# Ledger of designs, part 7: VHH binders against tRNA(Ile)-lysidine synthase (tilS)

Target 1, 344 residues: tRNA(Ile)-lysidine synthase (tilS), of Thermosynechococcus vestitus (q8dih2)
Amino acid sequence: MWGIHHARLHTTLKTQQWLPLGSRILIALSGGQDSVCLTRLLLDLQPHWQWSLVAVHCDHRWRADSTANANFVQQLAQKWHLPCEVVSAPDLPKTEAAARSWRYQVFESVAKALDCTHVVTAHTQSDRAESLLLHLLRGTSPDGLATLLPSRSLGAIQLVRPLLGMTRAQTAAFCQAYGLPIWQDETNHNLEYRRNRLRLELIPYLQQHFNPNVEEALAQTAELLASDRAYFEAEVERLAPTVLREHPPALDRLRLREFPLALQRRLIQCFLRQHLKRGLNFRVIEAVRALMTTGNGSQTASLPGGQHLRVCGRWIELVRPMPPPPAPVPPDPGERSPPPSPLY

## First folded at step 14 (VHH; from L6 with R115F)

Design J3
Fold by OpenDDE, look of step 15:
Structure J3 (fold): chain B 344 residues (1-344), chain A 132 residues (1-132)
Amino acid sequence: as target 1 above (344 residues)
Amino acid sequence: QVQLVESGGGLVQPGGSLRLSCAASGYESFTFSSYALGWFRQAPGQGLEAVAAISSSGGSTYYADSVKGRFTISRDNSKNTLYLQMNSLRAEDTAVYYCAAKYGSLDYSGSPEWFAWEYDYWGQGTLVTVSS
């Protein structure tokens, strides 16, 4: 039965061409309401778009019911005649970050193995709003607020989030309306998780006391920020070769001075990201910016990794710590003179 | 971005009347008069159903058999607004009503569901409840 959400998704897909006709698509299927909703929508649209659909379930093994969840997903996939791969996690740190990283690795790997060109996840507008809030609350750059892009590259694969135009309430209503089975994760009510606090306490509070449409508002803000980010990224890509020297690594401080502050910071950041593995922050960027107007020989404090930046004429050069002098080659243990031949 | 916003929904008694409106807004380049428009509805547990459609010029109209003689679709291109006059409402008319826009001409050759595939823009919907 084709409904309004089918129509909306179809229109979106037609306009954006995120999932081309005849594409082989990997669906991340967790068993939760959003992923079930996505899967059903894609299956219903499949005759029109002629997709080849496959599902993947990531079993993190964190929960006692993880096996049951996997079985649920397999049964659902079977019922829907959807090929489904289940991948179990190795011993992973029990962090959300680790789990996320692993999942995306699995998506990329499985997609490659199955010749999928696209992977789809069931992130919703609600998820986008939550992510924005989480990032805002922890402190981030404007780029950090551009959360959950509708489409991004994952290696050679394209990751698409088709449900970013739907709220969690809408996906719930969809599943209910169509009688879709949903796996209920008990952990979704655990307030120890920041995301759950946002979902269960903060967002409802904001809806009640500030803006009933706060999720939509935040999601729209994220979208606008994504557009701005894309613009700046393109500019940085365009300008970087004109300001950044690779051999030896340096910044053209005279050219940098001609750019707006926002571009100066981004170009400096771009340069530092190429050379610093960790420790890039606002303070470091500003320290480098200060070198744009300082005298010859001026330098930053030591950066992570023992590196620093130094002014050399027109250039801000990256100075690497000199490798420790080679440990003195232990004296060649003198050729033990063969023991004197016994004089017979 | 082109937006369609429905209004006029509500609770009405059987035999009553209701008038829905759909206001289109968007880019300055959006030409309302170039779009065919339609009303769709979805009842609880049911699929999306085409209710009525009107050509870009307003010269041609289409009605589902279930609403023929009771509903009237109209448009005012000067106001970028689509209307649906609903008379003699029945309990079975209870649904969320959606406004939709399609660039160009109307195609009547498909099922109501298939017809929906041709539309480029959708509203958020307005709830119509017919109950005693």
Scores: ipSAE 0.758, ipTM 0.921, lowest interface PAE 0.6, mean pLDDT 91
Fold by OpenDDE, fold request of step 16:
Structure J3 (fold): chain B 344 residues (1-344), chain A 132 residues (1-132)
Amino acid sequence: as target 1 above (344 residues)
Amino acid sequence: QVQLVESGGGLVQPGGSLRLSCAASGYESFTFSSYALGWFRQAPGQGLEAVAAISSSGGSTYYADSVKGRFTISRDNSKNTLYLQMNSLRAEDTAVYYCAAKYGSLDYSGSPEWFAWEYDYWGQGTLVTVSS
């Protein structure tokens, strides 16, 4: 039975062309309400779009019930005649970041193995709002607020988030309306996780006392910021070859001065990312930016790895530490002159 | 971005009347008169049902058999607004009503379910409850 959510998703997909006709699509299926909702919607739309659908379940093995969850997903997939791969994690650090990184690696690997061109995740409007809020609270650049893009590249595949226009409440209602089984993760109620605290306490508080539509408002803001980010990234890509020298690595400070402050910072950041593995921050960017107007020979403080930037005429040059001089070759133990033959 | 906002829903007794409105807004380039418009509804536990449709010019209208003679779809292009006059309401008319817009002409050939797939924009919906 087709409903409003089917119609909306279809319209979105038709307009955006995120999931082309006849494409092979890998579905990230966790067993939770959002992923189940997404899976059901895609299956229902499958006859029209002629997709080849396959599911992947990532078992993090963090929870005692992880095996049961995997089994649940497999049974659901079987019931729906959906091929499903289950991938279990190695011993990973118990951090959300590590888990996320691993999942995306799995998505890329499995997609490649199964000749999928697209991977879909069940991130919702609620997730987008939450992510924006979390990033805002920790402090971030405008780009950092452009969370959960509707579509992005993941290696050779395209990652798509078809449910970004749907709230968690809507996905819940959908699952209920269609009698879909959902795996309930008890950890979702653990307030030790910042995300859960945000979901269970902060967002409801904001809805009640500030803006009942706060999730939509934040998600919309994230979308606008994503558009801005895309524009700036394109500009940086266009301008970088005109300002950045690769050999030897340097920045053209005269050209940099002609750009708006936002582009100056982004171009400097682009340059530094190519040469610094770690330690890139606002202070470093500003230190480099300050060199645009300083005298010849001016330099930054030492950067991670022992590198620094120095003004050489028109150029801000990256100076790398010289390799330590080769250890002095121990003096060849001089041929001990044979003791003078006793003058017999 | 084009937005469709429904209004006029509420609680009504059987035999009563309601008038729904759908206001369209968008960029200056958005030409309301270039869009065919439709009303859809979804009752609890039911699928999306086409209720009525109107051509871009307003010259042609279509109605589901279930609402013929009771409902009237109309549009005011000068106000970028779609209307649904609902008379002689019944309990079975209880649903969330959605406004939808399609650029160009409507093709009414095929199953009512497929008709929904041609629309480019959807509203958030307005609840109509018919109860004694």
Scores: ipSAE 0.803, ipTM 0.935, lowest interface PAE 0.6, mean pLDDT 91
Fold by ESMFold2, fold request of step 16:
Structure J3 (fold): chain B 344 residues (1-344), chain A 132 residues (1-132)
Amino acid sequence: as target 1 above (344 residues)
Amino acid sequence: QVQLVESGGGLVQPGGSLRLSCAASGYESFTFSSYALGWFRQAPGQGLEAVAAISSSGGSTYYADSVKGRFTISRDNSKNTLYLQMNSLRAEDTAVYYCAAKYGSLDYSGSPEWFAWEYDYWGQGTLVTVSS
């Protein structure tokens, strides 16, 4: 039966076109409440959109019950006549970052094999609110608060989060009302995990004592910050050819001085992102910005990878480490020289 | 972007009456009179049911058989407001009531679920409870 959540999602998809008519879509199906809700909604909408739907279950192999979880997902997909791929992890470091990186690799790989153009995950409005709070408590930049975008590129495919308009309470009510089987994970109640404390203690406290609609309010703030981020990214793309030099890499500090502070920082960030593999943070951006008003030869401290920036007239130039010297000529094969000194 | 806000729900005794209102707003180019409007309801564990619909001009109305003669839909295009007058309420009328809007003409062919598919904007809902 179509309910209000079908109607609202359908309307959003009509206006935003995140999942165009006839798309081949890979659904990330963990078996949890939100992923089961998402899958059921898309299956119910499928006749109106002519989608080809296929599921993928990523088994991290971190828990003793991971086989039971995969079996649950496969049986559910079979009942729903939904093709389902199960992919088991290799030996992963047991961190969220490693798990997330692996899942995204699986999404790209499976989508390519099955000719899918989109992958969908079941992140909710509640997840977006939680992520904004976690990032805010760390003191992240405004761009870092623009969490969990509704749609973004993931290699050659689009990653879409159709449930950002639903709270976790709403997905729970949906599953209960439709009698949908879900996989329960007891670690969801473990308060040793920071996100669980936020979800189980802080957010309910805020709802009860400050704003009953706090999840929506926080998610809307994340969305407004995302639109601001998109505006600045477009402006930087347009302005970068007039400020950034590719060969050798440099910033035009006289041109840079003409822009407002926000654009100065974002143009510097754009330049550094193109040339640094890691180590980009606010302190580095400000160190480079300070070179706009210093004398020739002024430079930053060494950056990750042995690089630094130096003033050369109107330019702030990237100075890279030299390539390693060529290997020494080997001695004659019949009598070898002593090895080089230690620590060399 | 159209925003619809319902009001007027609450607890009422069987045989009683309620009047629901739906205030519509939008950006500068919003034209309320370009939209056909409807009331839908969803009882616990059930799908959306079309209750009543009204054309953009107000000249044509539709009612579900379950509410004919008891409910009256109307609109005031000068106030950007849709109304549902509900009389002779019964326990089976207990539901969350939603205001909905679509651009253009009404089409009543097919299932009530099909009518919901045709609407593009939805309110937050207002709860009507009919009990002693």
Scores: ipSAE 0.373, ipTM 0.792, lowest interface PAE 3.1, mean pLDDT 86

Design J3
Fold by OpenDDE, look of step 14:
Structure J3 (fold): chain B 344 residues (1-344), chain A 132 residues (1-132)
Amino acid sequence: as target 1 above (344 residues)
Amino acid sequence: QVQLVESGGGLVQPGGSLRLSCAASGYESFTFSSYALGWFRQAPGQGLEAVAAISSSGGSTYYADSVKGRFTISRDNSKNTLYLQMNSLRAEDTAVYYCAAKYGSLDYSGSPEWFAWEYDYWGQGTLVTVSS
């Protein structure tokens, strides 16, 4: 049965072309309300878009009910004539970050194996707002606030989040209205998790005392920031070849001075990311910026990996630590000349 | 981004009347008169149903058989507003009513559900309850 959410999603997909006609799409299906909602919507739209749909369930194996959840998902998929793969996690650290990383690896791997060009996740507007708020509270750059992009690359596949225009309340209502079975995750009520605290305590407080539409407001802010980020990324990509030298690695400090502060920082960051594996932070970027106006021979402190940047005329050059001189080859123990035969 | 905001919904007795409005807003470049407009409704447990549509100029209108003779769709391009006059309301008219906009001309081919696919923008909806 076609409803308003079908129409809205269809319109969005038509406009954005996130999921092209005839695409083979991998659906991340957890069994929760959002993923069930997404799956049902896509199945209902499938005749129009001629998608090939397949589902994947990631079993983290760290919850007592994980097997039951997997079974639930399989039954649901079967009921809906949706092919479904279940992947069980290896021994992973019990952190959200590790779980997330693993899931995305699974998505990429399974998509590749099944010749899917797209993976879809059921992140909602609510999730976007939550993520923005969490990042804001921990401190982040503007780019860090551009959370949960509608579409991004995941290796050779495209990750799409079709429900970013839909709230969690709406997905709940959808599932209820259409009588869709959902798996209830008990961990969603555990206040030990910051996300749950945000969801269950802070956001409701903000809704009550500040802005009843705070979720929408925050999600919209995230969207705007995403567009800004995209602009800057494009500019950096365009400008990087004009200010970055690869051989030997260096920055053109005279050209850098001509750019706005934001671009200076981003170009410096771009350069450093190519050469530093770790330790890139605001302080390092500012140290490099300071070299734009300092005298010849000025240099940064030692950076991670033993590297530093040095001013050489127009250029800020990356200086790599000289490999230690080869250990002196121990002198070949000279062939002990046989003792001269005693001249009787 | 174009926004459609419905108003005028509420509780009414059978045989009563309501007038719905849909106000369109957007970028300065948004030309309301270039859009065909429509009203859709969704009742609890039911699918989205096309109710009425009007061409960009207002010269052509379409009505679902269920509302023909009772409902009148109109538009005021100078006010960027769409209207739906609902007379002789029935219990079966109870639904959330949605305003929708389509760039260009109307296409009346297909089922009401398929008709919805042509629209580019959707409002948040206004609830109409017909109850004794």
Scores: ipSAE 0.731, ipTM 0.913, lowest interface PAE 0.7, mean pLDDT 91
Fold by ESMFold2, fold request of step 16:
Structure J3 (fold): chain B 344 residues (1-344), chain A 132 residues (1-132)
Amino acid sequence: as target 1 above (344 residues)
Amino acid sequence: QVQLVESGGGLVQPGGSLRLSCAASGYESFTFSSYALGWFRQAPGQGLEAVAAISSSGGSTYYADSVKGRFTISRDNSKNTLYLQMNSLRAEDTAVYYCAAKYGSLDYSGSPEWFAWEYDYWGQGTLVTVSS
């Protein structure tokens, strides 16, 4: 049964080609309303797109009902004749960052095993608005506000978020109208979690008192910032070979002077990300940018790892002591966030 | 690229009339007369149903059998607006009505069978309720 949300999604996919004809697609199926909505939409569109669809359920095992959730998802997939893989977590730190990292590792691994070229998650317009607000309250750069891109690389596969045009209210109404069974996650009501407070208290307050369409407005802002970010990332990639020297690492400060401030900062950031393990922040970028107009021998203060940057004629050169030994990647320190949503 | 906004829905008694409007706009060189247009509806528990369609020039119109003789589709290319005049309304006409646009030609096949997947732009919908 084809409805208005099928029509809108179909049109978007025709225009954007996020999920090309005949693609082999891995669907992240948590059992929640958004993931069930996504899965039903893709199954209904499948005859027109000739997709091969397979689901993956990531069982975090953080709750006593996690086995019941996995059983629910498997029964739903069976009813829909949808192949479904269930992957159970090892002992993870109980943070959103650790759970998200694990889920994306699972997506890459399962996609490789099943020859999927795309993975889809059920992030909605509401999720994008919420993420923008969370990042804004943290005090991040415009690039950090370009949250939840509709399509991005995830290793060798493409991660796609087809539901960014639908709100959570719309996915709920879709599931109700089509009689779709939903796994009700009891932690969605727990106000101890920052995202839940934002979703259950702040967003409704903004809708009632400021803008009833605030979710759409915020998501549109995130999209505009994403297009700006994409433009600058492409420009930096194009210009970097003419400004960055690899051997030995240096910046061409005469060439750098010829660019607008925004590109100067982004080119310096690009250089520093390639050569510094940590310690990159706005203060460091500006210290390096100041060297564009100083005399030979001018330098930055020492950076983490004992490195610094020094003017040598045309070049701002990275001065390295002895390279540090290889270090293991530490676990994410964690953040105060709700338990991982099964949605991802 | 193209924005469609419906209006004119509401509550009406059986046998009554309503006129729906769909205002079209675009950011750049939007040319309304390059689009074939249609009205679709979705009743509770039902799929999307084609109601009426009109060619880009307005010279050809098509209607679903369920509304023929009662509904009239029209367009005013000078105002970038599509209309649906609905007369002799019945309870079965209760639905959310959507306007839709397709760039270029539309396959009319001589029947009201014009599939929703052929349309590229959709409005937000306007609710029509026919009840005593």
Scores: ipSAE 0.385, ipTM 0.794, lowest interface PAE 3.2, mean pLDDT 85

